# VHH binders against q330m9: the designs that were tried, part 13

Target 1, 357 residues: q330m9
Amino acid sequence: AEQEPKELLEMSTDTERLLEENDLRPLWEVEKDFGNQFGGFEADIWKWEDIQASIDAIERDVPIADLPPGFQRRVAVPVNTGYRNAISNTIYVGVQTVSPGETAPAHRHGANALRFTIDGSEDMKTVVAGEEFPMRDNDLITTPQWEWHDHVNDGDETAAWLDVLDLPLVLDSLNARNTFENHELDRQPVTKSQGYWESQYGRARPFEDTKEDGIPGPFEGNCAATPPYRFSWKDTLQTLRQRAENDDPDPHDGYSLSYVNPATGQPPLFPTMSFRAQLLQEETDPHFHNAVDAYFVIEGEGATHVGDDVLEWSERDIFVIPPDEIHHHDPDGEAILLGMTDRPVFEAFNFYAEAEP

## First folded at step 22 (VHH)

Design x01
Fold by OpenDDE, look of step 22:
Parts: C-alpha cells; sequence; structure tokens
Structure x01 (fold): chain B 357 residues (1-357), chain A 124 residues (1-124)
C-alpha cells in the first residue's frame, strides 16, 4: 500500500525566519542539499540562545511523529555560511531534542555518530546496539557505524544533545552514499544489560571475543572501528581536573583530554573524527592547522581569535574554526570546551599539518 | 611592541585630496586586518575604512566612493587615499589594528591598537 505522501511538514513562517536569521536549518532540509557545496569555509559561531529558540520552535511546530520516515528527528543544524549544509565539509553538528514521551525511532546508518548531552536525565535513553545508555548532562555516547540506535525520553523534561556525524565527509567530500536503514520497530529490542558494552572494553576483557584489532564486531552488521560507549562526564571532568592540577597545559589547547577509542585505548575515537575536552584558564598561543576544529562550550565564556575575526562564545555556544586559519583562545576565567576535529582523516593519509605563525 | 605611525595629514581645501600612510611594526602586519578611525572635534570615534588581511575592503557610508584603503604588506604600510574632501572630513585620523567580533549574527568591528593620529583639516 503506497503510503500516501505524508503532508509536507510545514513550519510556521516565524520558525523559518528564526532559523534563517541564525544560520540554522532543520535536518530534513539539510539532507536534501548534501552534495552541493557552493561557498568558502568561514569562522562562525552560533549562540545558544538562538539555537535554543530555534529548536524550541521546531519542537513546537513539528512533532516527531509527523516527520517523514527516515527523518524522524528534530534537529536544528548550524550551517556554515559557505556550505549551508553543515558547520564544515567533514563534520556535521546538530542540536536534537526529544520531548517527554517521544521516541526517535530506531535506525542505523553508515556514518559515524556521537551524542553529547546538553540537557539530559536518567530517564532519557539512547539505545545503541541493544543497550540502554542514560544520557546525563555532558555525557558523550558513541553510535558506531551500522549499529541500531534509537532515542527514548521517558522523563518529564525535553532532552537536548549534540549530534555529531561525519556525514559531510561521506556525502560531500567523498561523494559517497550514506547507507541507511529503518528498524521495523520504533524501538529496538533491548538485548543487553546496562554496562554490557563498557564491560567489553575494561581492563578485564573477554579474550575470545576480541578481534585481531581488539575491536569486537557490531551487534549487527559490519565490524565497527568504534564500539558503543558512554563516556561519563563525571569521570571525564574528574580526570580533566586532575590534569589541570598536576600537569602543564598545552600552549595552544590548554588542559585537554582526548576521548580515546575504548577498544584500543588510543585516539582517535572515530576513524574520521576526534573529540577532546579542553579546560582553558589562560589565553592560549596562536597556531594553525589544516584540520577543522569545531567547538561546543560546555562551561564558561570567552573568545576565540580566528584570522581577522573574534568569536565571542558563552556556555552552550557552538563555533567552528576553518582550516589554515591562525587561531587562539582567550577565556574569561575558566572555560571547558568540547573540541571536535576531522584531524584523523588527515593523519590517516599523512596530510595533517600544523604550525605557529 | 606594537607600533602604528600615521603620516600624511594636513590642511586642504574642500574638494582636495590627501593620502595618509601608516607604518606598522612589532607584529606580523600581513596577518591582520587594518583600519582607519577618525575623531572629529566634539565627536566620538568613528570607523572610516577597514581592509582585511585578505584584502577585502569596507567603508563607512560617509566616505564611500571618495576614500580608498589599501595596504602594502611588504612595507608594513596601510594607506588611505582621500579624495573630494569635505569640511566634515576634518578630524584626527588614526591607524588601527582591527578585528571583526562575531556573536551569532552580530558583527562588530573593534581595534586593539591605534597610532598617535594625524590631523586632517578641510577648510576654505
Amino acid sequence: as target 1 above (357 residues)
Amino acid sequence: DVQLVESGGGLVQPGGSLRLSCVASGFTFSTYAMGWVRQAPGKGLEWVSVISSGGSTYYADSVKGRFAISRDNAKNTLYLQMNRLKPEDTAVYYCARTYTYKSGSERTIRFDYAGQGTQVTVSS
């Protein structure tokens, strides 16, 4: 039975305007334009107030259930002025929300995905490869390639998080198709107890299940380079604080921790993307590199100098630094940033370069 | 130490021309946007023109079509060609190292260093 074309999702004119004025787009529109890049990559910043207003407007206008199949996700997507599809040609960042009682339906895709929780709760779950991961504030959760995943909000508050994917790399840069599949159910079966995936990558590991590269296969499908994993912010922050108290800062990045691949114990987290938590207490020294740096401000406020521009950021802002731009950070007090980079792509091919001016 | 030294100011009749120069030192000139600001008697500072490190130029509406900003990176020098000068252009002109501050959709031009200034007087 040819499902009647679901009525074109119509957002209010006000919502559309709000998005446009703030260089934000809904996911379902952005995906239509993948593969078409028309402009230069510019340093840019998206303010949380604008992002929040936009995503709230989308939430108001568009229930998840009304979204077309395959795109049943409410996401406000920061788009670079030049590309208009994502923050960069290699990294996609979106702010997704799920309202109380809502479910973002189960699916899987070839792209790597990461969730960084902005507003979470114990009752907000992302189910990945059969395990329910709670999404607490600032938790970082991996969604590996071709792993079934869905998002379920059993809480009383709207949850919000960052979706970070290498979609632009696949679709725009490599001109490849992103494989995608919807699950027959809205919610995948929960087949793993909580902590299962973590237990695969502890100091004590199942010997027989370890592949040659130390990475077990996905729950279903292709072998995964990155396992399903939840990085607790509590633990991450504790470690970050230890570093700040006991170690010297990097002159460019301050006190930083890389989210390492749990299977290997080494960066990068994904073959295509690396992530780090950065604690900044002082102005950093300028440098430049050919990789893209995207940032989410976890805590604090400050500014980042990028070429001729100064990006003024505060908590929950998103900003991006283009390749080859001289840049440094100037925090106002202490700040903590989530850094996202496509550096691994360059390193894999021995193309990565950095220097000081 | 960052230094900016302006020259080229003077007295000129309405309709006349002047060319201001600014020599920069103490920093990598080619990697910075530069600009001219002016202060007229009894008025605040106002931006006149900015040139990016990449060579893009911006002008205040009051000087568009009359003024031209340029730079010679090899000489660490910023220029302002001022044509068809008007009495309203009378001011102290300052060379400034400039940045564009971005906050969402908001853009603001600011400077962190400026020279001592050069006096431009347009009078009959």
Scores: ipSAE 0.679, ipTM 0.851, lowest interface PAE 0.5, mean pLDDT 92
Fold by OpenDDE, fold request of step 23:
Structure x01 (fold): chain B 357 residues (1-357), chain A 124 residues (1-124)
Amino acid sequence: as target 1 above (357 residues)
Amino acid sequence: DVQLVESGGGLVQPGGSLRLSCVASGFTFSTYAMGWVRQAPGKGLEWVSVISSGGSTYYADSVKGRFAISRDNAKNTLYLQMNRLKPEDTAVYYCARTYTYKSGSERTIRFDYAGQGTQVTVSS
């Protein structure tokens, strides 16, 4: 129910002064203002052509080496109309490129991150927690909280990927500081062989004398930590196809696979963000929820209806659905999307709500 | 079935006023953006005004300051108050269920349903 703007009750000037002098506000005024900090949040779409043009322009003008310390990343950041720092107040999405011979220097932070490879190469590596991970097309690689990470392109083509972080949740929504550290070296030492981290979370696992919560760094919490991990697109797609061939689709999400936390074997991937691959073949049914949905178009084209808007998307486009908007997807043929959501944040506190119109 | 029924058109003198109404049925009116389009003799369709489901309004430059779009969701009714009418406002006016198509920075307003229209004639 669209809350009708509550008319402010008139108070005497003396009362108003008294409240102001004591940093007090009446409830009805506070109530009116609550929830309006990001009131301009809209359904938005960013076209790949525009993103690419922007990245190219940045690359032309600013060599990666000339970027400020700690921010030596060439990234175009989609920003929402109502929230101008990221795609939403809970999720950051950036499109990053690393040219041949370039290095994004090693650092770590309290925020969780992942990379979804758009243009990859075997010679493009993201180094996480001492292991070199190849970045092949559509691979999803986690950069967990407080793990050292850097990116190196030893290939002959420019690499591109999505950076997805929960940075806005911490910095803006919770008004907290980001714990951040630069490495002494541009490139962290490689201390693990390829496949090491994956081997830690297979069906056969080594016994580890680890902290009870397994949370790295100075942080404490009640959620399972996410380890460094590479989700191969080859395997993901194979599984997705199996589902499409053998199972019924979800009425809202189509055929979907969740990227699960390797440590637990269950979603969400991160305590703050859930990710899924979604294969759409038909128009989906409308629904709405209080979580944010962001999407990257892996393959295909179509449209997403969001409230009064229709977002027309094609391959490599990015779009976002704000909370509480009725929405559904209408693919033109078959499409595959990467879905990103802050749903876990709500679920953690029993605040998630979803309904059909 | 989606139905839109316009009313309130007629013959008026220049400088006069009319109020158009559109009654919607067959869908949840309150969840849709609605608009008015018009077609003058020998001309194509022209957007006149749009009101979002949230109540935001848009007006064509030609009608800004003269026309006012509004809605009553409880009555499933869309309105267009037309003041200071001009001969160039002569057209068939259609009520339309509208969407804003977004492609990057590009915006296009489209409709999927429109009524049968009501004739507005401004003449001395």
Scores: ipSAE 0.719, ipTM 0.868, lowest interface PAE 0.4, mean pLDDT 93
Fold by ESMFold2, last read:
Structure x01 (fold): chain B 357 residues (1-357), chain A 124 residues (1-124)
Amino acid sequence: as target 1 above (357 residues)
Amino acid sequence: DVQLVESGGGLVQPGGSLRLSCVASGFTFSTYAMGWVRQAPGKGLEWVSVISSGGSTYYADSVKGRFAISRDNAKNTLYLQMNRLKPEDTAVYYCARTYTYKSGSERTIRFDYAGQGTQVTVSS
């Protein structure tokens, strides 16, 4: 009967102390803790009526001018139970308001951002890289990495829109610093006529033999920079309708299109995030993947099944599907969703995985 | 196309035991939460027990410690072991495919499909 070697089954107190004194941990303890830094993310839903009540209350209490230096934006932020700063550990979604006569001051930063307009008008503008972009309902406007942007409401009603940024990925998941700069002026100079940025990416566009566009600011990388751009809802909806009339739907996504990077004509819109519009006319087939999906309901109502949960949604609700959860959508008639995902990060690392149950 | 077929009910004396079974078809059993609901004569439906797709279990206070829910995903079968039965347990027992409805902080267990039921009668 061979005696069990005790030192092989457990470390001595002196060995434990030596490791602790030198900021070392044995692998088998570290292995147990991996994958739990951000555990506990849940499927969840934020109803528009609750969001609307909240943004109305913030608007009453906190003028933009009274906010401290920093982002200086009036935003209600959907937060996940497992991560209290955003909807997920990679994607930030918020609902911003700007009251009549207010300006959200000009700044620029390393994180990419877009604005999806909920309640807009011709007189509510996002100003990006010198061009005024009127914010019309369901338009998507990019304010990409290191471009000056401000939001000005010259209208007579409060405007509201969806912000989507890769801040949690940069700040919390990668534990990196977001480079940030305030402009000297609250409203940047308007130096381009409306339509300038669109004109740079048409099939007929300026040609220069030696022009080098580069990545703005102090950043380097291997992806083409995303330009300032407005994707009109009219064009988006027309494309979805053409697909529904002429094509078969995808089993998981229905009739979808991608908001591509205009400079490349290819997804993803940002190196870190993809966006799509999905027209659903029938229940989809279940699948799961290791990327997060977040959704805003552009039109319609229905339910999304996520594991053992059912999220019942209607127009302007926001919901999130955590990684690796089996899910599918069941619209009540017809619905259109804005989909948001960190899938491009997974693809860049050859890490994306998707399957059907 | 979804089918749930219960069996194992019958007449039993107080203090006795029964094991209910439910064979599922028409869907991927392993990915759904399942449960048992019951309806006593002249009464509404009452939740008895739920088991998540991952195997976590929940019980009504009236049956906790006496009933045990389990599942065999390889056989697409849900079970309810019923011990120390009381006359108050007399009911039709339905196998159900369940889900959790969420509307903010509210969480409510509901079902979308149920079987034909199996009668359990507990009397001396």
Scores: ipSAE 0.015, ipTM 0.597, lowest interface PAE 6.6, mean pLDDT 88

Design x01
Fold by OpenDDE, last read:
Structure x01 (fold): chain B 357 residues (1-357), chain A 124 residues (1-124)
Amino acid sequence: as target 1 above (357 residues)
Amino acid sequence: DVQLVESGGGLVQPGGSLRLSCVASGFTFSTYAMGWVRQAPGKGLEWVSVISSGGSTYYADSVKGRFAISRDNAKNTLYLQMNRLKPEDTAVYYCARTYTYKSGSERTIRFDYAGQGTQVTVSS
């Protein structure tokens, strides 16, 4: 049976232009370019206004149902000039939207994924490893390696969130293929009650002979696996505020909380990526390191000095700091950032280095 | 205190050449992008050229191919070689410590410090 020619996903010329002008690409195009490296990693910033306009345009032009199997995700992807397929060669960040009544079908992959909710609702669910997680604003939800996941919007408003993956590490840096599998069903069976995964990693934990390494799927390694988990923003913010009120800030990162691996109680959240909520109240001191820092602005506005550049950011902006660039933050008032870094990759091999100028 | 001192300006005939120098002090010169801005009579400030801390260069279209910006980090000195000068190049030239502000696709070159300037006059 001659597989019907994959209907070329056609976006309007205006949509294409909009994306190109703002260094954004749709996921299905980005996917084709993974494994290719281009020249130049620059500090850069993507403004929410541009991102939103772009993803809305994509939504208008391309229903999820029309996307090819395996790529039924509407994502606007910030791309760095040097890589064209991601924000860095180790970290992928995308802005995904799901409209009311839509489902991003179930699949799994070797890459680790994280969702940070920008516009959520109680009725927007990401289903991970059999549990339905509500996606409330600023909730951080893990989609660990090789766990089935799908996204279902049963609400009346379009949901939006950040996709953060270590895809570039595998595809661009390690020159490996991403292991990927589509589920037989559009929606995975819900086999766990809400709160199940959280209950596994509380202060009181069940004693189960889980595989010592807990690594799902065909993969082997020596790192602790990350479980499916929802970090409530309410709780995170509360803790962050406590820190800001009672503790001293880091001279470079302000008041910071790490999203820890629930299984270990320690950072990093993923073997390949660490995530932090950072509250900034004052200008930070300059430093540089060989890890990449990517940021999403949760609240506030300010600027980040990076080498010869100044990145002016506001709420929901995304920006990236290349390795080995002297940088510091200068918030205008109080700001809260989601920090994303590939630092764990370096630390795993004793390659991480940080210094002050 | 940050200090920038320009020199090398003067009167030259059309088609002539000048070399401007700027000596920097009060900061780590090698870690900053530097640039030249000029102000012609009755006109606003105009960027002429910028050199990054890494040595990448930018030129205004009006001077591209005629002017060359360079730096000697060991001497904390910025240079502007101006060839094939035109009457339109007449201006006060300022050395400036430079940043590139990025906001999405928008790029803006700004400076936080500039010298007192040196007069360049191109006239027959």
Scores: ipSAE 0.741, ipTM 0.877, lowest interface PAE 0.4, mean pLDDT 93
Fold by ESMFold2, last read:
Structure x01 (fold): chain B 357 residues (1-357), chain A 124 residues (1-124)
Amino acid sequence: as target 1 above (357 residues)
Amino acid sequence: DVQLVESGGGLVQPGGSLRLSCVASGFTFSTYAMGWVRQAPGKGLEWVSVISSGGSTYYADSVKGRFAISRDNAKNTLYLQMNRLKPEDTAVYYCARTYTYKSGSERTIRFDYAGQGTQVTVSS
């Protein structure tokens, strides 16, 4: 669907050669190549049964201690056919495991990371910025930009959780470097009581906390830094149930709660990614938007229509909706989804668009 | 109501060609995948070809290289160009609105609407 043949443009082959020799291209050729750096991303789904079998096999074959220096995390990564490194060109989703007695060593990096617990226990902890956060099923824990974090399993069963990071955006789309440091200790010192980070929001605070030094590490920006924080599933579910009993659902998203930045009380949770818990009790209305949606099924089963595709999902499945695809959800009874999106990136440069067909 | 009306069938000798057409109405044609399904005498339904809303084409092994599916969204019309026809291609050909159902690694093509069909007979 582009320009007429060369003879209609009257550009000679000598002119074409001259441009090529000087690393120049005519605009009308460049325009047809825009938007094709990555193959077409597809709507796709990863079933928990297959994920579980795969993470069990990796756990069996690859102890964390045997992983390459610089990072030691055992993760199975859903990959899109069009990209092959992640679920999308902007969002990385992975399923990480830590066996009993293992430690994923302390490190920090520029990319923000979210942990959503799939199989957890009181003795499986993410330790971030000096606080131990027990990983209870369906809790959401932030390990934000440039904060020390390690994962320690002092329990007797393997733990598993969902990782969500903006690595594809940073490393591939922006072609930048993810600044990274290993801690000198595998397990960072625990310097805060459990509950410390939660207590810092929605309450009176010391005067010094109102004069922030800015964004941690070598980074600068205009967004408020995201703190280490745990959103308990118990509280999230309670709020979803209260809304279902008292309010009308959103036509596209059902009863949707945003995991907001506790420091601002507003979305997005990270400057590059937003997250939602969505309770669906009925088929939603179709819409489309230019941001990617990825989903993890917290509870229930159903289907999501995405353009020509129908993704049939059940509990703990992961699926992805590419940009600009008309989609809607059709739960079988009731379902709860974790939604993940790069919408904040589009909003940051006034590019987000959403519409109904 | 969704309507799909096939035409272009007929009697043709082996090695011949036919072009089937399907005029669609009652839905936004350009946003749906479309396809052809056939039923030979005494047989079940067999998918033949699918074209996605984005224009990607897929063919059953038995027709690949001989048949070409296409669409004209401005005319709400789906086409199937059938070349080098064989007696085994004898069937009623149905135009269908299709979806690809994905459940883990399983991929199946299903349809929610089909037309009344057009007969293609390939015989000496």
Scores: ipSAE 0.035, ipTM 0.616, lowest interface PAE 6.1, mean pLDDT 87
Fold by OpenDDE, fold request of step 23:
Structure x01 (fold): chain B 357 residues (1-357), chain A 124 residues (1-124)
Amino acid sequence: as target 1 above (357 residues)
Amino acid sequence: DVQLVESGGGLVQPGGSLRLSCVASGFTFSTYAMGWVRQAPGKGLEWVSVISSGGSTYYADSVKGRFAISRDNAKNTLYLQMNRLKPEDTAVYYCARTYTYKSGSERTIRFDYAGQGTQVTVSS
């Protein structure tokens, strides 16, 4: 909506000097700058073909072992036009590849991380908190705050996945320092058998011997921690199909399945980010909210209307919807999207707002 | 039903001015980008100018500095002020509801609805 221009209020030179000398600004000037710390946030889309070409080019030029310590990850990062560090000022999305025989060395960080497998294999492992998780296609694997993690490809095919982190929220939006640590070894010791972490948070789980749900590391807070966990696509898809067959769709999100925190059994998956599998069969109704929505196209093709823009997406594309823009989806046939949102950040502070036009 | 009704066209001499108007109905005008597209005799459609829902403007190079697009959301009306008109500006001018299609780095302006058009003739 077009806002009326605010009149410029003139102050005397003496007043201006007084304010400047005391690091003060009048409210009407500050108000103009609020929300503009970062450049304009625009709806945008990244095509898989371009991403793939880019990541392949990076691979040709820079071996993973030659990358700087702590950043030995080969990743193409979608960056918004207005915010050049990530897809948004709250969510980081990267497309990472690991070729046969390569290892992303073990480290940990304060940021919450998630891996969504695009091209996986049984021999592609992400090791998290001492357990080897196979990365199969469309598996979603958590890398919780301050848990040691590394990635090892013992297979014969290059693996690719999405890295999703809340880095921008902490580092840029909150202007805090990054907290990370490199492991002494390239590969962390495997101390847990496969299925260990799942066994801690299943329907049948140890009661008295359950791992403490505390916040790991030097961090403090009031939110439930997210454990290491692999959401298999097979099971996820099955559940999603059950929902599509038996339940009513949400008018905006279609048949939505939330990835819940295994520790609590409820969304959000992370305190800062919520994730959904969304099955769309028909055009959705328009709405808008102050949260950011980022999407990865798991299956299908279609378009998303966002304000004055139309984003045309196909399989493995990534697109982002900025806050406060009226938007809806228009799939061409059936499509499945991975939805990523910072909505939990707003909800945590009673700031979330959603409406229909 | 979406309706766009253009007016203000006519015959003018070179160097003259015209102001086109377009009244929109059947949709929430204020939430859409709007534009003007023209078709000269024997030529294809050409974008002239676009104004976003937020008020940002775009002009074709051929009309930049001479034409001004504006909107009055309260009246559901789009305007095109045309100054220093040239014979090459002769065309049917259409009001259009516009979108920017994005595919990677590619940007394309399209419209889904246009009016019946108004004739602008610049001749001595």
Scores: ipSAE 0.717, ipTM 0.869, lowest interface PAE 0.4, mean pLDDT 93

